VHH binders against Elongation factor Ts, mitochondrial (tsfm). Designs and how they scored, part 23

Target 1, 309 residues: Elongation factor Ts, mitochondrial (tsfm), of Dictyostelium discoideum (Social amoeba) (q54lv3)
Amino acid sequence: PTELVVQLRKKTQSPVQECKKALQASNNDMDGAIKWLLEKGKATAEKLKSRVSAEGIISVLVDSGSGKAVILEMNSETDFVSRGDIFRNLARDISKATLSNPISGGKLAENGILELDPTQVENIYPIKINITNEDGVAEEMTIKDSIVRIVSKLRENIVIRRASFIQPLNNNNNNSKSYISSYAHDSTSEKKDVGRLGSIVQFEYQGDCNNMNSLKEFANQLAIHIVSNSPSVVTVNDIPSSVLEECKNNNKNPESLYDDMVLYEQSYMYSPDHSVKQYLEILSEKLGIKNLSVKTFRRYAIGETAERV
Short names: E, the ipSAE of ESMFold2; O, the ipSAE of OpenDDE; V2, 0.75 times the mean of E and O plus 0.25 times the DockQ between their complexes.

## First folded at step 11 (VHH; framework vhh_7w1s_2)

Design x6 (from w5 with Y107W; at its last look DockQ between E and O 0.89; V2 from the best seeds 0.00; counts 0 for: pae E 5.2 > 2)
Fold by OpenDDE, look of step 11:
Structure x6 (fold): chain B 309 residues (1-309), chain A 120 residues (1-120)
Amino acid sequence: as target 1 above (309 residues)
Amino acid sequence: QLQLVESGGGLVQAGGSMRLSCAASGTFSEYAMGWHRQAPGKQRELVARIMSGSTDYDDSVKGRFTISRDNTKNTVYLQMNSLKVEDTAVYYCAAGEYFGYDSLEEWDYWGQGTQVTVSS
């Protein structure tokens, strides 16, 4: 019995007392016990779903193999939970899993970004995720089950609130090349892949770059810039008509919004004498490439969405 | 079963510092650890907790107390700086396998406590 408890604990990361109960309820059948714990977890999750999850973490990831990128928001009730490794690691694992598997549903924007809003984010729940236990053994389960497990353990309402995905450009069409960078800002983490703020940004260019390291450095810096300066759109042409109409109705000059809202119009943080647009041109020339541009970006920040899904 | 033993308490003057230790009888890497205190005539309250690299503190001790743990020694610590007379209490070490502790009842294991007295 004791050995079974230890084994079940290692597999599920559930409290010892719960493992004992599970095994007792399942007549020492391991699979039954696992199921029992899951069901109990589901019940717990259901009870907690009404709680406000206003804290959380932004996870960003660029997959080196596929070139796909994701920005994902996972929320908790407290910052204590969201600052913990258990919570953050799960967010990382979920991000990784979503890049490695096809995603159903979502809204594909004209710029190619796939967005999952709070009503669509459940589409990733069936995706399989590998969770490594304390012995280094990977266990496969659904993202949904992984969330249930963590909710059971942390006893907070935990949800995935939203996610956006950037796809690589099809280079066969116009000889365009793509590069995606990501950044997450956190005061406590050495890694820049999770934090309360995050961004992913996709670049497009033509030609052969004479210094890819320089391009990558810039890309990283721009991701940081986006997090810090909170643009909403890439160019002035991307400003929503509703915003322009509002300006008109209020006798406000739309240009007054450019520095705050439009990435290309912002002063580049690492070269303040240049706008982002100007710097892109300068860098394009320097690197021997053509038409270096920002195709799209996403910026997430904890607290900018609804408190509940 | 996890046994917890506190040490490091005693008498200290206001403004002084003290470090408490809690030694566990076994591996506690999977536990959230916490320090609680109970002053005379008051309810026991959570002072600080640590879980998977995250720390949390009661507002009354923020900036003054630091909780840390050494899993290789199965020990959790509470560094108390800038002590106040109001910090006088019996301090208890606790462990729990659930991490969202909203109540004292959710903690699974407790030490016997160590007296901390801060004099004016």
Scores: ipSAE 0.536, ipTM 0.820, lowest interface PAE 1.3, mean pLDDT 91
Fold by ESMFold2, look of step 11:
Structure x6 (fold): chain B 309 residues (1-309), chain A 120 residues (1-120)
Amino acid sequence: as target 1 above (309 residues)
Amino acid sequence: QLQLVESGGGLVQAGGSMRLSCAASGTFSEYAMGWHRQAPGKQRELVARIMSGSTDYDDSVKGRFTISRDNTKNTVYLQMNSLKVEDTAVYYCAAGEYFGYDSLEEWDYWGQGTQVTVSS
């Protein structure tokens, strides 16, 4: 039956040949055919899981109302797939869902950001997401099932490699205010929420800001600075002791690390006569606030973590 | 079943330009679309493909060829610029239901082909 194939294809976004097989295997029962396609998708995903997925995108999302943010890396085998809207929209939907749901597992870093390492990303797979079908109807499914469907269609291994989450400030005994910015670079889209490079940045300050638009502009610019200059720590004191020991063992001055690693020591790309630390101090005074600082940040780039879980 | 019909081929002088068209018999927004070519005595090879806004090209045509699609006309195009004698081939339009296509076995529908001849 041609009409059943058309209905199944619209419902599942599966190839026509697979829809025909599913209906044949299920004696033209629509619910049975849908289940057949899901199980075949799971088998395909298992068969492909060992393939290296070194291409992909970074998705960033800030929820200003809750004071949360996420940066997420999702990988594909080719850049052809990762540049496609199907892949990019799935990454956006996953990011939205992870902000809306409790995240279990992960490691809380000293700077207050929750990290999911590659061995723990499966902890988000049970989270439900809403996906709009090709006919504009929203459909609810788990992150796991959505990936299975897309793997079956794209015939590439797709992996959520890692994610980092900014948590709301705990203000019970602290009168600090927060602002979060994000940036992802994508030369093919005016949206700056997905790309091959990305960052999220949490700022902390005290007092009443006299020009929030100026603070927001700076926050966005610093997110771009972080993408461009690749710092790994906020301050000199955040440099890992193992890195300092390696410098000593090679008879190198630790100060040689500062421009490469330390955000506060870098020349600020939007005011190069100042370090980032110096510019934060200048901006604090200009805005009438105190102790404007970077609480935490994360930067992801495709190609710096090609390993999969 | 999806039917594909190529047009726009012919004779062109080296350095010239040509646009190929591939008309589909129905909605193709859910397919990967590709152009392949086969020169005399050679195997058919993928030239360009397009899926969901993503495009990809063989190294020999990068910067010279552009694939695009118009869903309102159910048509995919191949704009060919700076043509070389080596581009002489029969060009085939193809559609695939599996979006990761890079081999002949994975394309589900094929057109009849259109001849492109580049003279010196």
Scores: ipSAE 0.184, ipTM 0.687, lowest interface PAE 5.2, mean pLDDT 84
ESMFold2 (binder alone), look of step 11: mean pLDDT 82; pTM 0.841

## First folded at step 12 (VHH; framework vhh_7w1s_2)

Design y1 (from x2 with A32V; at its last look DockQ between E and O 0.65; V2 from the best seeds 0.00; counts 0 for: pae E 2.9 > 2)
Fold by ESMFold2, look of step 12:
Structure y1 (fold): chain B 309 residues (1-309), chain A 120 residues (1-120)
Amino acid sequence: as target 1 above (309 residues)
Amino acid sequence: QLQLVESGGGLVQAGGSMRLSCAASGTFSEYVMGWHRQAPGKQRELVARIMSGSTDYDDSVKGRFTISRDNTKNTVYLQMNSLKVEDTAVYYCAAGEYFGYDSGYEYDYWGQGTQVTVSS
């Protein structure tokens, strides 16, 4: 290729054939060729937009300094793409951008998690992405435009299906402390930040913890427990009244839901003789803290039904 | 220009094993690499593909074939186990900068092919 093609490919990470077309269409003007490739990518993304994207990954990220966390589902058409590094790195970059930028709007669920509109996530500025394996160059663009660009390379429809955000604690009560853990399960990777299953968990307690390493270890283990045991609510009181009425109307005991739905009622995976609730009480005493509790959590799995709350 | 050369083909008994190799003239870490095959009278079809972090297989070969690569040797491999007579074909190595495969996306580089014949 010409030197201009090499430069354009380095800047845009576009295939050689497309770079040649862009330069020819733009009379070898570099800025015009970059614009041409962007518009071509938009046309490709629009062509692919209606295709079903049922595969994907879950990305989890905690910013312990700010007390924030995000869990995000991004979908692709095939698991070949969703297992690939390009797709996974995009999901990681989107999660980072979500935590690093102001978030407003969104729907606050009763459990305190902010459910994000995918449009809000897509329009966050700025974002940096690396598409080149060895010497990627970050470009400042919206998440929406970064998805368009990656779609043009991957040739699959890519969507953000949902995202949930844990906000910093309200500082109106200075007696409570918080810790957030996360886990993503990926049978093919040592990193635990992306996978086909994921969770984020916010803990609350009072007092001075005498062994933070033990608290952190438990917090990580509970995130794994949540992935593995699929609870949907923290306590019995959190079961939606509509679900309880259905059980009552069908002449079923509501307690039949507890082991399946209620985190506190489940046998704790790492101490099966105890419920999660019992283990939290034991650990509170051991750590010298008061009222160690799960304030909120969210679990995502590829292939599950997604609902707002 | 990336050049691809296949080797390792030949005659094998049904139920047997064979390894194909594809040597590239340069670094291919940015490409999706694939093995395709074409039996007499049939269309060329994808057998397996590999990119950074991911592999994929045609349903007819899942569990029997394994694609792998060695970036230090610029070589892609196809390990074929439990071979069947219907695996008989010319096997082609291919490389592309596009990750999907359909009529709008083509592999940019192809090898000459290597014959694999599976006898009963």
Scores: ipSAE 0.349, ipTM 0.755, lowest interface PAE 2.9, mean pLDDT 82
Fold by OpenDDE, look of step 12:
Structure y1 (fold): chain B 309 residues (1-309), chain A 120 residues (1-120)
Amino acid sequence: as target 1 above (309 residues)
Amino acid sequence: QLQLVESGGGLVQAGGSMRLSCAASGTFSEYVMGWHRQAPGKQRELVARIMSGSTDYDDSVKGRFTISRDNTKNTVYLQMNSLKVEDTAVYYCAAGEYFGYDSGYEYDYWGQGTQVTVSS
C-alpha cells in the first residue's frame, strides 16, 4: 500500500521504486523491507568499491562537553555529490558520533592525537549514529550502514578515508589548561565545519587567562592560518628524520624548509611581523598566562595524502 | 506520478536573458531536478541539474545559466543569461531519484518541453 511506501521512504530515504520492491519482497513487512534495502545497498557498495573517490569534504568538530576534537575526510567520486547536503550532513553526523563514542584501534601519538589511516578507519564503522530524516525523526544505525545507505542512494563510491582525534589534556597532576579550535574552509557557507580544507589545533597554557575571548579568537585565527599556510609540524624538532636525511642527501639546508613546513617558524598570518612562536609569547604575556603553546594540530585537504599532513 | 510543466520560453535576442520555470505536481524534495535541451537535429543533452545544496552545469552554459529550486512552490528554475544563438532548443524539465554520476541521465519524469529561440 501507498502508506507503507511513504513510511519506508521516510525511514530509509531510499528511492520510491526500491521501497516498493522491498515491500513486495517482504510481503509488506516493514522490518523485512528495511533489511532488503540494506542488503541491496551492500551489494551496490561492493560493486562500486573499486571506483576512484577523489572528491570529498573535510569535517571538523570540537565537542564542547568532552573537549575532544575530530578532523575527518569523507570522499566521493564527484564534487556534485560532495557539495550536496546529504553528503555533508552525513559527514557531520559521523564526526559527532565518533566524538560521543569510544574509538578502537588507530595510532596514538605521544602528543595524544589518535590517527586512523585508511586501513584503520573501519574501526569506527560499528559506532552507532543517529540519522535524522526530513521530518526530524531520528533513526539509529551503524556508521557502516549509514555509508551503505548513502552509497545506495547516491550511487557513488563513498568512503571515510582518514580521521584524527585530539583528546583533552589530563590536568590532574599539573596546572596545565588546554583549548582546541577547528576550522574548515567553505566558500558557500558561513558555518565553517566542513569544506575542502580543514584543521584542528590544540593549545596548552598555565595560569588564569584574563581574557578568554581573546584566546579563543587567536585560536580560531591560528586554525585558519594552519589551513592557509599548510605547515606540517609544530617546531623544528618535530621535522621527520626522513626529511632531514633527504636534505643531507641533496646537500640542501634544512632551514630552507622551515618557512614552509614549521608552524612556529612561519610568519603569523594576522601579524606578519611576528613568527607564530613570537606571537605566542606576546599573547601569553598579554593574557597573563604562561607557556602558551601549540601542543598539536592536524590539517586535511582534499587531494592530499595523509603522509603529507 | 510526478507531473512536470515547463514555462517561460519564447523568443529572445542574443545577449538577452530568460527565466524558465518548471512546476511539479507534488513534493519533489527527494528528486534530483534537471534541465535538458534538444536542438534541431541534435541529441538531448543535460544543461543543469540540482540536488539539495548542489548544482551542476554543462560546460557550455557555465557562468551563464543558474539552476535553482523553491521547495515551497514545488518549482525549479533555470535563469539563462547572455544567451547565444546556439542555445536555441526545446528545453525539458526532468526529475529523478537521487543518483550519482553514472546514472545522472536516468530521469523518471519529464515535462513536455518549452521552446527557446535565440535570434541573432
Scores: ipSAE 0.441, ipTM 0.760, lowest interface PAE 1.6, mean pLDDT 90
ESMFold2 (binder alone), look of step 12: mean pLDDT 82; pTM 0.830

Design y2 (from x2 with Y105W; at its last look DockQ between E and O 0.66; V2 from the best seeds 0.00; counts 0 for: pae E 2.4 > 2)
Fold by ESMFold2, look of step 12:
Structure y2 (fold): chain B 309 residues (1-309), chain A 120 residues (1-120)
Amino acid sequence: as target 1 above (309 residues)
Amino acid sequence: QLQLVESGGGLVQAGGSMRLSCAASGTFSEYAMGWHRQAPGKQRELVARIMSGSTDYDDSVKGRFTISRDNTKNTVYLQMNSLKVEDTAVYYCAAGEYFGYDSGWEYDYWGQGTQVTVSS
């Protein structure tokens, strides 16, 4: 009946003719019709899978209560789609689901950040989305199935390219404290949780901070600094030996890499007379804490070189 | 079935401005909307498109044309500034239930068009 088609279209955002076919194939069973449309969406997603998706957004999310954070890159074929609310809200929902679920697997980097395989993220269940656009009960599904539904609507290949996860700090609470900040740059919005550039940063310190608002402000500013200055490592000691060897083989001083690669050696954009390392020391003393340091960070940018599949 | 009616076309001198309107017969907030144009002897081409949160323009009109929508009036607009003789065409409003581009899919609903003529 016409009412069932209208209901199905609102729930799935599928064209009227496809909703009619789905209901006919499912003898007017709404749950069956929804499943029918999902399976057709999977076929569409498979058809589009080979298409290049070089546009996209970076999503960042921090849960300070649990000490977790995620940075995620999701790609589309055009920036028209990646700027759209449908695509950006999906990225936000995926990041929230990633933080809300146990993480198993992934590759542990030397700095303790967990590099997630995109298929590991895609198989996270449940993700909760509002299928009825705003006011309905969220429906549980895998991230992969939610992408399939959005691909069916947008008709562009959508992929999760990469994700990095900051694990809860396993410190002794009486010896070390942690704070995590994030930033995503979006010239088209005042929201700072998605954009074409993004970073997450984990700090560590000891003692009781005498002004948490100042620490939070600095942490947010350093996330912006990382987006703007593109460091690769925290300290000089973190420079990969292969990079140092290449520099020496080309008869270049390794110190030529510091301003480009090493966060601590960069001029701090909010106090340019100081390196980031110098400013951390100054701020540590000012706040009455010890050893304020960056434990780990990640920066993602749309269009930067990454391994392709 | 969604019906689209364009208005606001006419004659304008080069360098001038004009605003096209496209009224829809029903709610279109869930659609991707677009303006296309067809000059004599040429194929219909996309000029501008809009969805929730995003707009896109052909390179030939960037910085001169602005697409917008008013969901309470079910109307899409095309503000055209710094008009050129090359902008002379019939302008069509379109709406799509699918948002992307591929070889198997086009906009589902089209208006009848409105003539825009730019004289020098």
Scores: ipSAE 0.409, ipTM 0.781, lowest interface PAE 2.4, mean pLDDT 83
Fold by OpenDDE, look of step 12:
Structure y2 (fold): chain B 309 residues (1-309), chain A 120 residues (1-120)
Amino acid sequence: as target 1 above (309 residues)
Amino acid sequence: QLQLVESGGGLVQAGGSMRLSCAASGTFSEYAMGWHRQAPGKQRELVARIMSGSTDYDDSVKGRFTISRDNTKNTVYLQMNSLKVEDTAVYYCAAGEYFGYDSGWEYDYWGQGTQVTVSS
């Protein structure tokens, strides 16, 4: 019946003809039809998994409640798909779900960043996600199933390529405070949570800030700076040994790389007469706080490998 | 079952603008929409398409044409600016279920077309 097709379409966002087939195959049983569509989707996803997904978006999100943040890359075959709301909204929903649920696996760095490389991102697939349809009705499913659904619908290979998470600071024994900002560059939207470029950055400081709005503004600006100037590390001490060795092997002065790859050494975009390091000091004094510092950051860009980050 | 009716065509001078509309007989939110055109002696070609807010254009019309849709009105539009003589054709509205870009787009429903003539 037509009503069942409409309902199934709303629930699954599958093509109408597929819904009809699903209902026919399941003798008009809704749950059976849903399962039928999922299985078909899985088959489609398996068929397409070898296709190159070189386009996509970066999704960034800070959860003010938990103090957690995520930067996530989801890829598609074409920019036509990645520019669409279906694709972008799924990325947002996945980001939200990953902040609301425990994550297993990944590499936890000393600075508190949890990184999921392309082989580890599968660890988030079992996480439950709420998918809201056009009518505002939410359906719960796994991230894996949500990806299968979108692949079935759009018929492109779609994958989560990588994700990084900033954890809240454990301040039980110190008077340190933290703030996290995020930015994604999107030329088509005022909402700066998805785009081809993105960053998340965590700050740490001591004392009571006399102007939190100023701090937040700076935090946002620095997130933008990071996207625009593409640093790789926070300080010169964070430069990988492999890079230093390469410099030695090539008789290159490592200092020649500082402006390009070291955040603290870069000229601050919004105050070019100061390095980021110098500006942090100035701002600390201005805000009545101590030791304002960048604890960590991540920058993602479509087309760049995680190794460059 | 979806019926499409084009309107807004006619005669326009080169450099001028024209807006085409395509009204659907029913809800078409589940469909990708496209505008196609067929010039005399040529094959029908895709001009523009829209899906979930994403748009795509033929290279020949990029920067000049804009496709949009209003789901509340069940209507898709084609704003054509800086029209050229070579844009003369019958323009067709089409609707199809979502497919991948590389997998090809199938349009199941077509309008009757509207004539657009651009004079020099």
Scores: ipSAE 0.453, ipTM 0.770, lowest interface PAE 1.4, mean pLDDT 90
ESMFold2 (binder alone), look of step 12: mean pLDDT 80; pTM 0.818

Design y3 (from x2 with S52T A95T; at its last look DockQ between E and O 0.55; V2 from the best seeds 0.00; counts 0 for: pae E 20.2 > 2, unsure alone 59.2 < 65)
Fold by ESMFold2, look of step 12:
Structure y3 (fold): chain B 309 residues (1-309), chain A 120 residues (1-120)
Amino acid sequence: as target 1 above (309 residues)
Amino acid sequence: QLQLVESGGGLVQAGGSMRLSCAASGTFSEYAMGWHRQAPGKQRELVARIMTGSTDYDDSVKGRFTISRDNTKNTVYLQMNSLKVEDTAVYYCATGEYFGYDSGYEYDYWGQGTQVTVSS
């Protein structure tokens, strides 16, 4: 019946033709029709898996209260999908769910950031996702099922490419304090939480900051600097030995890598007469704190993983 | 059911301007709202679309056409400037809760069309 089709379409955001099929297959039982659409979406997602998904967005999210942050890349086949609110809101909801759930697995990098496998993210359950729900009721499902639902609606392959997660500090020793900033660049919006480029940055310091607004402003500016200047490592000592060997084999001075790769050695975008390292020292003194430093960062850009392969 | 009524078409000389309107009997969908056109002997093609937070245009009309909507009037507009003879077509508005890339035209609701004729 037409009324049940309208209700199912509003609840699931599925195509009208598929809603009609689902109700017919389920003898007009709404719960059965919703399950039918989910299973159909899984079949569609399987058929689309091999499609190239090189468009997408970067989502960043910081929870300052818990000291957590996530950066996530989600890809689509076209920019039409990646620029749409459905896709963007899905990425935001996935980021929220990732911060809100225990993440025990994954590869812990030496600098304390956790590199998440996309399957690990996809299996998070329960999550509350309010993806284009007309009634305003958040639907509880896995991230994988939410992607399947959106794939069936948009008819494009959608994949989580990668994610990185900053865990809370265990502040039992050294009395260190942390601050985390993020930035995502989106030319179509003033919002800074999703875009085609993004970064998350974790800072550490000791002592009582005399002007937190100045620290927050700098932290936000450094997140922008990282997006703009594309560093790979925090300090010179963090340069991988394989990269140094390639430089030597090409008869190049390793110091030629510093401005390209090393955050601390880059000219600071907002005070170009200083390196980032020098500016951190200046700011520590101005704020009355000790040892202001970058503990870790991650930068994502759409398309960069294709160039790395 | 939602009804769409196009208006504003007619005859215009090349280089001129025209504004099409599409009035709806209810609220437009948030997923896909747009204008399509069909010239004699050609398939119906997308001209412009508007979604929450984004717009998209066919390459042949970029910089000349502007799509907009007024939710208080349940109306979508197409402002057409610098019209060319090849813009002659029947223009349709469409809306729906789903827009599929693999089938082309999966809008749920279509208007009956308005003729735009551009003379030299």
Scores: ipSAE 0.000, ipTM 0.113, lowest interface PAE 20.2, mean pLDDT 78
Fold by OpenDDE, look of step 12:
Structure y3 (fold): chain B 309 residues (1-309), chain A 120 residues (1-120)
Amino acid sequence: as target 1 above (309 residues)
Amino acid sequence: QLQLVESGGGLVQAGGSMRLSCAASGTFSEYAMGWHRQAPGKQRELVARIMTGSTDYDDSVKGRFTISRDNTKNTVYLQMNSLKVEDTAVYYCATGEYFGYDSGYEYDYWGQGTQVTVSS
């Protein structure tokens, strides 16, 4: 019996006492016990679903193999939970799983970004995820089940609130190259893949770059810039019509909003004498490439609504 | 089955420092750890708690107390600086496999407690 409890604990990461109960209820059948724990977890999650999850973490990830990137927000009730490794590691694992598996649903924008709003994020729940315990034992389960497990453990309402995905460029017809960078601001970690703020940005250019390291450095810096300066759109042409209408209704000059919301119009953080647009041109020339441009970006921040981006 | 043993308590003057230790009989790497205290005539209250990568403190001890853990030694610590007379209490180490702010769940295992007395 003791050995079974240990094994079940390793597999499910459930409390020992619950493992004992599960095994007892299942006549020491491991599979039955696992199911028992899952059902109990689901019940717990259901009880907690009404609680406000206002804290959380932003997870960003670029898959160099596929060229895909994700920015994901996972929320908790308290910052105590969201600052914890259990919570953060799950966010990382979910991000990784979503890049390695096909995603159904969401809204595909013209720029190639796939958006999952709070009503659409459930589409990733069936995706399989590998959860590794402290002993290095891996177990495969659905993202949904992993969330249920963590809710059972941490005893907070935990949700995936939103996610955005950048797809690789289809280079079949174009000599265009793409590069994606990501950044998450975390004061406690050297890894810049999770934090309360995050961004992913996709670049496009033509030609052979004479210094890829320089391009990568710039890409990283611009990701940081985006997090710090909170643009909403890439160019002035991307400003939503609703914003322009609001300006008209209020007799406000739309140009007054450019510095705040338009990436290309912002002063580049690492070269303040240049706008981001101007710097892109300078860098294009320097690197021997053509038409270096920001194709798209997403910025998430805990506490901000998805509508802001 | 997990046993907790507190140590490091005693008498200290106001403004002084003290470090409490709690040794566990087994591994608790995945356990929530917390220090509680109970002053005479008062209810037991949470002082500090720790999870992997995260700490939390009661407002009354923020900036003065630090909770930490050493999983290799199966020990949790409470560094208490700038001690006040009102910090006088029996301090208890507690652990549980459940986390959460408002879970309503109690810690599963408790130590016997160690007396901390802060004199004026």
Scores: ipSAE 0.444, ipTM 0.769, lowest interface PAE 1.5, mean pLDDT 90
ESMFold2 (binder alone), look of step 12: mean pLDDT 77; pTM 0.786

